# Ledger of designs, part 11: miniprotein binders against Checkpoint protein hus1 homolog (hus1)

Target 1, 271 residues: Checkpoint protein hus1 homolog (hus1), of Dictyostelium discoideum (Social amoeba) (q54nc0)
Amino acid sequence: MKFKAKISKASILLKTVQNIMKIYNECICHITPDKLRFIIQSDFNDGMQVFCEIQRSLIFENFTIESLSDNEIQFQLDLESLRRVLQSATSNGVSDIFTNLTKVRGGPVLHFIIKSGTSGTVIFQDIPIVLLTAQQMAQINEPTLPDPLVHILLPNLKNLQKVIDKMKNISDCLKIMIAMNNRLSFEVETSSGSISTFYSGLDHPQFGDHVLSPDLQATVCVDIKKFAKVLHIHQLKPSEVVLCLYERSIIVHVVLTDIMITYYLPVLIKN

## First folded at step 5 (miniprotein)

Design db2 (from D3 with E51K T56V K58I E71W K74E)
Fold by ESMFold2-Fast, scan of step 5:
Structure db2 (fold): chain B 271 residues (1-271), chain A 81 residues (1-81)
Amino acid sequence: as target 1 above (271 residues)
Amino acid sequence: DPRELLERAKELAEKLAKEYGLEVEVRVDGDTVRITLRNGKVTVEVEVDGKTWTIVVIGLDPEEVIELMRWAFEEAEKLLS
């Protein structure tokens, strides 16, 4: 198998990596002819999952991929290691960044060549990886869910993150309510009282061929610290962030140009 | 004593209004006290119903008002302890 590319727009890739690594430090990297994917599975964070898809053409140029499995390759890598490589490559001036899949001392590595335009130096960096078979990759599936109970576009994420960060000091459980008449609320409670924040005038995304009744409303509970981690995505300045409620989970769908990040958080079920 | 709780709630509301430059309104209906704090962009409502406190924040919050929410909740817990 072969993979070789020049990394374009390394700053965008760096910001993406910085955001998803807040969920967990290890991920599965899946490279296809048309996409670069980062996957964080439920096993690593109490049922939380992340599926990040980037259009190949946004991140890679001079791109070569060859494998016996439909020209797809997949491996496990440490996101902190990737972050460090990208951070060093994007600091202080113009750099050409090349990457390829190779072996060092018998072990598979993701190799980087960083050619600095300011100093004229060339830096080599390696990230050890764990190659996955096509069979192992076939077991890694994004959850298939029915239509959500309710959905809404989130308000200003930076302001929302501040609110949620204060609420998480009060309770570990965040109650989220969405009403299809453009309303959203968050609540934390103790035995003695509660604190709620309400938002109105929010938009609902156009989901497929079905329009939900304005009378529909649903409430779920999630781990507030997990939800807070998702809100860091405001640093990427997404065009749309959709919150969907289901009986057993919530989905946060983040839309950027040529990048789609989907977070799956389990609902806390009261006995 | 319901009167003592009401007086302490009113004192709390006046203190918060002065610290953060908010307009304050207090309404009483039986055992329920509702305190509304406004700052043009944000409305904070504090409701006392018997031994239960409810704090509602409406709108997009500046950082000072978010601190106000946490502070008000902590003071409410102290009042009910």
Scores: ipSAE 0.038, ipTM 0.513, lowest interface PAE 6.0, mean pLDDT 80

Design db3 (from da3 with E51R T54K K58F L71R K74E)
Fold by ESMFold2-Fast, scan of step 5:
Structure db3 (fold): chain B 271 residues (1-271), chain A 81 residues (1-81)
Amino acid sequence: as target 1 above (271 residues)
Amino acid sequence: DPRELLERAKELAEKLAKEYGLEVEVRVDGDTVRITLRNGKVTVEVEVDGRTYKITVFGLDPEEVIELMRRAFELAEKLLS
């Protein structure tokens, strides 16, 4: 197999990596002719999952990919290592960044060539990876879920993060309520009472012509620290963030131009 | 005693409102005392019975939400002591 590309928009890729790395430091990187995907599986983070899809044309130019399995490659990658490479490459002026898949002493590596436009310096960096077979990748599927119980567009994520960061000092469990009449609340409980922040006048996402009754309401509990980590995605300035509640999980859909990130968080059972 | 709780709530809420330039409303609803504190950006509702409290904060400005949430919590804790 063969993979080579020049990395464009390295700053966007860096910010994306920095944000999903908040969830877990190791991911599956899946490269197809159309997309670059980062997948964080439930096995490594108490049931939390992340599926990040980036349009190949946003991140890669001079792109070559060849494999016997539909020209797709997948491997396990340390996100902190990738962050360091991208951070160094985006520092101190204009740099051209090239990457390719190769082997060092029989072990597979993701190789980087960083060419400084100002100093003429060329830096070589390797990140060890673990190649995955097409069969192993076939076992890694984004969950197919029924229609959500309720859904809503989140308020300004940066502002919400500040409030949730204070609430997480009070309780480990965050109670999330969505009402289909444009209302959302976040609540934490103590032995002596509860503290909530409440939002009204929010919009609901439009999924075709099907709409949920405005009388519908649902409440779930999630781990507040996990939810707080998701909110760091505000740094990418998404155009739209959708929160969907299900009986056993919540989903946060983050929409940007040419980037889509979906977070899956398990619902906590409460007596 | 709801009447004693109301008197303490009114006194403490009016003091808090004066100190931080908030509008205040205090009333009884059954066995609970309901306190509403607001400024131009944020509204806080505090419901207290003799044993528990419920605090709800309405607003978009995070600094104001956090500040009034803290003040309401301190108020509720004092009312339960």
Scores: ipSAE 0.746, ipTM 0.919, lowest interface PAE 0.6, mean pLDDT 88

Design db4 (from da3 with Y53G K58F L71K A72L L75I)
Fold by ESMFold2-Fast, scan of step 5:
Structure db4 (fold): chain B 271 residues (1-271), chain A 81 residues (1-81)
Amino acid sequence: as target 1 above (271 residues)
Amino acid sequence: DPRELLERAKELAEKLAKEYGLEVEVRVDGDTVRITLRNGKVTVEVEVDGETGTITVFGLDPEEVIELMRKLFKIAEKLLS
């Protein structure tokens, strides 16, 4: 198999990697002719999952991929190693960054070549990887869920992160309530009382042609530290962030230009 | 003591209003204290239930109020301690 490309918009890729690695430091990287995907599975991360899809054309140019399995390649990758490579490449402004799949001492690696401007300085870096078969990849599926109980568009994520960081100092459990009449609340409880923050006037996303009654509401509890980690995605300035509540999980769906990130978090207490 | 809680809440609300150039309004309804802070375009409400010790903060998410929200949570924490 063969993969090589020039990495464009490395700063966007770096920010994406920095955000998903807060969930877990190891992921599955899946490269197809159309997409670059990062997948963090529940087995490694106390029930959390992340599915990140990036349009290939946003990140890669001068792109070549060849494999006997529909020109798709997948491998396990350490995100901290990738972050270090990308940070090194972006710290001095614009550099030409090339990557390819190769072998070092018999082991597969993701190889990087960083060329600094016109100075002639070239840096080489290798990240060891674990190749996965097409059969192994075919068994990695994004969860199939029914329609959500309730859903809402989140308020400004940067501001929400500051609120949740304060609540995190009070309790480990965050109670989330969504009402289909444009309301969202967050609550933490102690033995002496509770603290709640309410938001109103929020919008609801459309899911096909299915419309939920404005009288519907649902409440779930999640791990506040896990929820706080998701909110770091505000650094990417997403155009839309959707929160969906289900009986056993919540989904945070993040929409950016040519990037889609979906976080799955387990519910601690169901109502 | 709801009376002591009310006086403490008023003092802290007035301090915040002065610091951020906001108007402050305090309403007492039995054992519940509702504090409204506004600057014309943004409003933040804090409700304190003296009987149960519950503090409810009504958040609007304009970026201008995030520091105010952070301080309101510190006040809530002090009132519950």
Scores: ipSAE 0.012, ipTM 0.419, lowest interface PAE 8.7, mean pLDDT 79

Design db5 (from D3 with E51K T54K T56I K58Y E67R E71Y K74E)
Fold by ESMFold2-Fast, scan of step 5:
Structure db5 (fold): chain B 271 residues (1-271), chain A 81 residues (1-81)
Amino acid sequence: as target 1 above (271 residues)
Amino acid sequence: DPRELLERAKELAEKLAKEYGLEVEVRVDGDTVRITLRNGKVTVEVEVDGKTWKIIVYGLDPEEVIRLMRYAFEEAEKLLS
């Protein structure tokens, strides 16, 4: 098994890692000939999941991958460690970043070589990893869900994040309503009343052959702190962000050039 | 008391209108009072039904929406709860 590459677009990779790390500090890293994937699985106390896919050509040059399992490699990785390496590499201005899979004292590591163009300084950093077999990877499945109850394209994420951050001070439960006539609202409740913000004139994504009636509307409650964490993705300036409501979960699909991130958040049943 | 509720809702509307330069429209339907406050940039709807209050803020400028939401919430807690 062999993996070796030169990292291009390290700033984009760093921003991606910083954003998904807000959900959990540990992930599964899956490298294939055409994609790099970061997977954050739900635990029974939290329920959030993240599936991030990056086109290999966006972030890797001089790329080599070899394995007996369709040239795919997967391992558990600490995202804070990866963030630290990438931040160190990008803070020096012009540098070449190389990575490979190797062993230190019999233990597998993701090795990094950072070559500065200013003084000829070379920095070596290792992140210990836990290798997963193809069989173990097969147990890690993205949820298969029916058609959503309703869906909508989110408004400007940076602006939305500011509003949601304010609403967090009022309640821990965020009520989200989507109407298929281009409307979206966010509401928080107290014992005496409620306050909400409303958006109109939003677009709906094309969703297969299933056209939803404009009269359809659905409302769900989610943990507002979890939803706020998702909105930090505005830092990557996505071209499209889709919100889908289901009976027991919501999905936020984030579309960027050569990157797709899908967040799964559980619906709060107690409200 | 529907009359007392209407007067408290009007007081909230006057505070919001003065603070944010909004025009006021009042609608009464039975025991429910709905007040719409607007200018060219923001709209605030206040609904009071004798048991609870509801405030909806519409706007594209997040700073304006946040300031208005905070002010409306604080005044509603004082006057309507």
Scores: ipSAE 0.351, ipTM 0.759, lowest interface PAE 2.5, mean pLDDT 84

Design db6 (from da3 with T54R T56V K58F L71F K74E)
Fold by ESMFold2-Fast, scan of step 5:
Structure db6 (fold): chain B 271 residues (1-271), chain A 81 residues (1-81)
Amino acid sequence: as target 1 above (271 residues)
Amino acid sequence: DPRELLERAKELAEKLAKEYGLEVEVRVDGDTVRITLRNGKVTVEVEVDGETYRIVVFGLDPEEVIELMRFAFELAEKLLS
């Protein structure tokens, strides 16, 4: 199996890694001819999952991939290690960054070659990885869900994050209500009442030819600290952020140019 | 007593309007008292029934939302004390 590439948009990749790393510091990296994917599984995050897809052409040029499993490779890696390599590579001016799969002292590594355009200095860095088989990867699937109960486009994420950060100091549980007549609210409960923030005039995303009645409304409870972590993605300046409510989970779809990040958060069930 | 709650709410609303430059409205809705606070950018509704409160903040400016949320919470707690 062979993988070799030049990294084209290291700053964008760095920002992406910094944001998903807030959820968990270990992920599965899946490279195909068309995409680079980062997957954070639910096993270590109390049911929270992240699926990040980046168009290969945005991140990699001079790209070579070869495997007996449809030219796809997958491995587990430490996101903090990747962040450090990318931060080091982007710190002093323009650098050419190359990466490949190789072995160091018998163990598989993701190897980086950082060539300074100004000094001629070459830096080598290795991240130890755990290779996964195609069979192991086949067990790692993004959840297939029916149509959501309700959905909405979120207001400005930077502003929303400031408000939610204040509300998380009041309660661990966030009630999210979406009404298909362009309304959204976030509520926290206190010992003597409730405090809500209310938004109106928001748009709803287009989902095929399935049209939901404007009279539909749903409310779910989620862990506010987990929701707050998702909102840090505002730093990537997404063009569209969709919130979907389901009976047992919520989904936050983050759309950027050539990047899609989907967060899955479990709904808190009251006994 | 709803009448005592209404008079107390009106007195506190007048103090807030004078002290913080807020537009304040007080209304009675059945057994609850509804207080509306506005500053041109953000609106906060505080509903109090003597036992519990409900606060709803309407606005896009996060600093103004947080500020009025804080004022509304303090007001609600004072009315329930």
Scores: ipSAE 0.592, ipTM 0.864, lowest interface PAE 1.1, mean pLDDT 86

Design eb1 (from E4 with W5R R9F I68W E72R)
Fold by ESMFold2-Fast, scan of step 5:
Structure eb1 (fold): chain B 271 residues (1-271), chain A 80 residues (1-80)
Amino acid sequence: as target 1 above (271 residues)
Amino acid sequence: GETVRITIFVSDEEEARRIAEEIRRIAEEYARRHGLEVEVRVEDGTVYIRVRITGDPERVEEFLEELWRRAREILREGSE
């Protein structure tokens, strides 16, 4: 197996890694000829999932990949280690960053060569990885869900993050209501009362050929801390963020140029 | 626009009136500021507050921070 590339646009990759690692510090990295994918699977205590797809051409130049399984490689890596490497590489001006798959002391590592353009300094860094087989990777699938109950485009994410951060100080459970007449609300409730924030005049994305009645609405409850973590994505200035409500989960689709991030959060069900 | 609604459950009407008056006083400094409308009602020991933000939220940020701070204090006083 062989993988080698020059990392372009390391700042975009760094911001992406910083955002998804707020969900979990460990991920599956899947590299194909066309895409780089970061996958965060749910565990029995969390239930949250993230699927991040980046067009290979956005972040890799001088790209070489060879494997017996259609030139695809996949491995488990620590996102904090990757963040640290990318942070050092993007600090103090432009650097040439090269990466390759190799072995150190018989163990597989993702190797990095960071060449500073200004100082002439060359730094070598290794991230230990756990290689996954094609069979193990075949078991990792993004959920296939029916059409959502309701969906909406989120308002300004930076402003929404401020609201949700304030609500987070009042309750751990966030009620989310979407009405297909361009309305969205968030509510937190305690034994002493409630606070709700209402948004109107929002757009609905077109989901295939399915047009939902404007009279439809749905309300779900989610863990507010999990939802707040998703909103940090505003730092990447996405072109579109879609919120979809389902009976047992919510999905947040984040659309950026050559990057698609999908967050799956479990719905909190009453006894 | 954004609209914030706060509903506060209180044990008696005097406490409800006190809370309502306090919120009205906080709003008074911003009462005629463009892009902000505040309504406070008291009904059967419950305080209903509606804040409508029609302009840029950043321009009324100080008011919103004070409102959120006070709401947090009230709503968390009896929380489990």
Scores: ipSAE 0.434, ipTM 0.795, lowest interface PAE 2.2, mean pLDDT 83

Design eb2 (from E4 with W5K T7V R9I E58R I68F)
Fold by ESMFold2-Fast, scan of step 5:
Structure eb2 (fold): chain B 271 residues (1-271), chain A 80 residues (1-80)
Amino acid sequence: as target 1 above (271 residues)
Amino acid sequence: GETVKIVIIVSDEEEARRIAEEIRRIAEEYARRHGLEVEVRVEDGTVYIRVRITGDPRRVEEFLEELFRRAEEILREGSE
């Protein structure tokens, strides 16, 4: 197999990596002719999952991929290592970054060549990877869920992150309520009292032809620290963020230009 | 635009009046500069604090930070 490319939007890729690594520091990287995907599975992080899809043309130019399995490659990758490579490449002026799949001392690596325009230096970095077969990749499936109970577009993410970060200091359980009449609330409670933040005048996303009654509402509890980690995505300035509530999970869909990130968080069951 | 309302319920009788007075004082200062509406009500030892934010939430960021800091002090007092 062969993979090589020039990374064209290293700062965007860096910010994406920084955000998903808040969930877990290892992922599955899946490269196809059309997309780069980062997948964090529930087995690694108490039921939380991330599926990140990036259009290949956003981040790769001079792109070559060849494999016997429909020109797709997949491998396990340490996100902290990738973050360090990208951070190094973006910290000291404008750099040209090239990457390819190769072997060092018999082991597969993701190789990087960083050519600095300001210092004139060339830096070589390797990230060891674990190649996955097409059969192993076929077992990695995004959760199949029914239609959501309720859904809503989140308010300004930067402001919401500040609110949730403060609520996080009060309780580890966050109650989330969505009403299909444009309302969203967050609540934390202790034996001494509660604090609730209510949002109104929000919009609901369109999901195909299915329209939910405005009389519908649902409330779930989630781990507030996990939810707070998702909100770091405000750094990427997404155009749209959708929150969906289900019986046993919540989903946060983050829409950016040529990037889509879906977070799955388990619902906490109170005894 | 979106509207944000914040409600704090405090069941601790000793803290209820003090927190209500502190928040009223802070709210009056911010109302003039940030165009927010704040209601503080005390009933049966419970303090209800409602903050209505309409339009740009950046205008009230400093007030919200103080409000949540006070809420943390009161609501977490039972946890070391």
Scores: ipSAE 0.478, ipTM 0.778, lowest interface PAE 1.4, mean pLDDT 83

Design eb3 (from E4 with W5T R9F L64M I68R E72L)
Fold by ESMFold2-Fast, scan of step 5:
Structure eb3 (fold): chain B 271 residues (1-271), chain A 80 residues (1-80)
Amino acid sequence: as target 1 above (271 residues)
Amino acid sequence: GETVTITIFVSDEEEARRIAEEIRRIAEEYARRHGLEVEVRVEDGTVYIRVRITGDPERVEEFMEELRRRALEILREGSE
């Protein structure tokens, strides 16, 4: 198998990696002719999952991929190592960054060549990886989504992150309520009282021809620290962020230009 | 969201009134500087704060952020 490319928009890739790393420091990287995927599975992070899809053309140019499995490759990747490479490449001005899949002493590595225009320095770096078979990859599936109980577009994420960061100092449990009449609330409780923040005038996402009744309402409880980690995505300035409540999980779907990130969080309590 | 409302519940009615009085003073000061309309109401140990957007929405969020911080400090102090 062969993979090589020049990385364009390294700063966008770096910000994406920095954000998903807040969930877990290791992922499955899946590269196809059309997309780059980062997958964080529930096995190692208390039931949280992340599925990040990036259009190949956004981050790779001079791109070559060849494999006997439909020109797809997949491997386990340390995100901290990738973050370090990308941060090095994006520091101190313009750098050309090239990557390819190769072997060092029989072991597979993701190789990087960073050519700094500012300092004239050339840096070579290898990230050891663990290749996955097509059979192993077939077992790594994004959850099949039924229709959510309720859904809503989140308010300004930067402002929401500030709200939730303050609330997490009070309680580990965040109560989230969505009403299909454009309302959203967040509540934390203490032994002496509670605080609730209510948002009104929000929009609901449009999913095909099926429309949920405006009388529908649902409430769930989630781990507030996990929810707070998701909100750091505001740094990427997404065009749309959808919150969906289900019986056993919540989903935060983040839409950016040529990037889609879906976070899955387990529900602690529902009401 | 066009409007944001904070609801604070405290178990002691007199403490709720004291908190509401403090919040009213902060709200009045902020509203005078930024042209916002702020309503503070107390009912059955619950403090209701509603901010009507009369100016820049970003200034409203700045105010609400400060108010949430203060409200959470008061609630934490009461729980400890």
Scores: ipSAE 0.040, ipTM 0.571, lowest interface PAE 5.9, mean pLDDT 81

Design eb5 (from E4 with V4G W5T R9F E61L E65L I68K)
Fold by ESMFold2-Fast, scan of step 5:
Structure eb5 (fold): chain B 271 residues (1-271), chain A 80 residues (1-80)
Amino acid sequence: as target 1 above (271 residues)
Amino acid sequence: GETGTITIFVSDEEEARRIAEEIRRIAEEYARRHGLEVEVRVEDGTVYIRVRITGDPERVLEFLLELKRRAEEILREGSE
């Protein structure tokens, strides 16, 4: 198999990596002719999943991919290593960044060539990877869920992150309520009382021709620290962030130009 | 608009009213200093404090957290 490309928009890729690595420091990287995907599976971090999809044309130019399995390649890599390479390449002026899949000292690596535009220096860096077969990749499926119980567009993410960061000091459980009459609330509770924040006038996302009754509402509890980690996505300044509540999970769907990130968090069930 | 709310659980209606009176005084003083609207209610032995958020939700949440700490101090100290 063969993969090589020049990385364009390295700062956007860096911010994306920085965001998802808050969830877990290792992921599956899946490269196809059309997309670059980062996947964090539920097996690795207590039921939380992340599916990040980037249009290939946003991140890669001078792109070549060849494999016997529909020109797709997939591997496990350490996100901190990738973050370090990208940070190095973006911190000292404009640099040309090239990447390719190769072998070094008998092991598969993702190789990087960083060419400084200002000094003329060339730096070589390698990230060890674990190659996955097409059969192994076929076992990795994004959850297929029915229509949510309720859904809403989140308020200003940076302000929300500050609110949730304060609430983390009170309880490990965050109660989230969505009402289809444009309302959202967050609550933390102890034996002595509770604190809630209420939002009104929020929009609901469009789902085909089916409209949920404005009388519908649902409440779930999630791990507040996991939810707080998701809110770091505000750094990417998304155009739209959708929160969907289901009986056993919540989804946070983040929409950016040529980037879509979906976070799956388990609902806490009291037994 | 955005609002913040504290709910304080107490078992006794008289104790709830005593706590509400003290917290109302503190909350109204803070709200006056910062140009916020505040409401304190007692319902079925539970104290509810609601503050309307204008502009900065973090500021209102910090205020609510301070009121929660004060309510806990009053509960620990007993009647006085």
Scores: ipSAE 0.175, ipTM 0.671, lowest interface PAE 3.9, mean pLDDT 82

Design eb6 (from E4 with W5R T7F R9T E65W I68L)
Fold by ESMFold2-Fast, scan of step 5:
Structure eb6 (fold): chain B 271 residues (1-271), chain A 80 residues (1-80)
Amino acid sequence: as target 1 above (271 residues)
Amino acid sequence: GETVRIFITVSDEEEARRIAEEIRRIAEEYARRHGLEVEVRVEDGTVYIRVRITGDPERVEEFLWELLRRAEEILREGSE
């Protein structure tokens, strides 16, 4: 098993890591010839999941990968450790960043070499990892869901984050309504009143030749703090953010150039 | 452009009128400086706020933040 690469877009990778860390600090890192994936399977306490895919060519140059399992490698990785390495590499001028898979005292590590172009200093950093087998990786699949009840493109994400950040101080439950006639609303309620924010004139994503009826609408409740964490993605300036409502979950699908991030959040179901 | 409507419903009509007056003051000041179109109306204990978003999203961000901050304060004062 061999992996070696030069990291070409460290700032983009850093921002991506900082964003998904909002969900959970531990992830599965999966590297293939074509892509880098970060997977967060947070089944403990919250049920939120994240699947992040980055085109290999965006972040890796001088790339070598060799494994007996179709040239793929996968391991458990602490995102805070990765964030720290990337931050130190990007915060003080121009640096060449190299990474490879190796062993220290018999344990597998992701090794980093940071070469400063300004001072000529070289810094070595290691992140301990836990290697996963191809069989273990095969058990980690992105959920396959039926067609959503309703879907919509979110409004300006930065503005939306400010709205939701205020609403989360009022209630833990966020009521989300999507109507297929270009409407979206968010509501929080207390014993003394409610606040509802209503958006109109939004677009719906294109789904093949089959279009949902404009008369369709659905409402779900989600944990507002979980939803707020997702909106942090506005810092990456995505080209498209799709919100899909399902009976027991919501999906937020984020599209950036050569990066796709999908968030899965559970719906709060009342018995 | 996008239109944002905010509805604040309270049990007391006098409280709704007070909320509307505070919001109107904030909205008129902000709209005048930034060229936004804002309407504030009160009916049956509900404060209706309509903001027409045209052009600069950064100006809308500042306005919506201040508006919701004040609405949040009012609702928290009435709840425990």
Scores: ipSAE 0.054, ipTM 0.568, lowest interface PAE 5.6, mean pLDDT 81

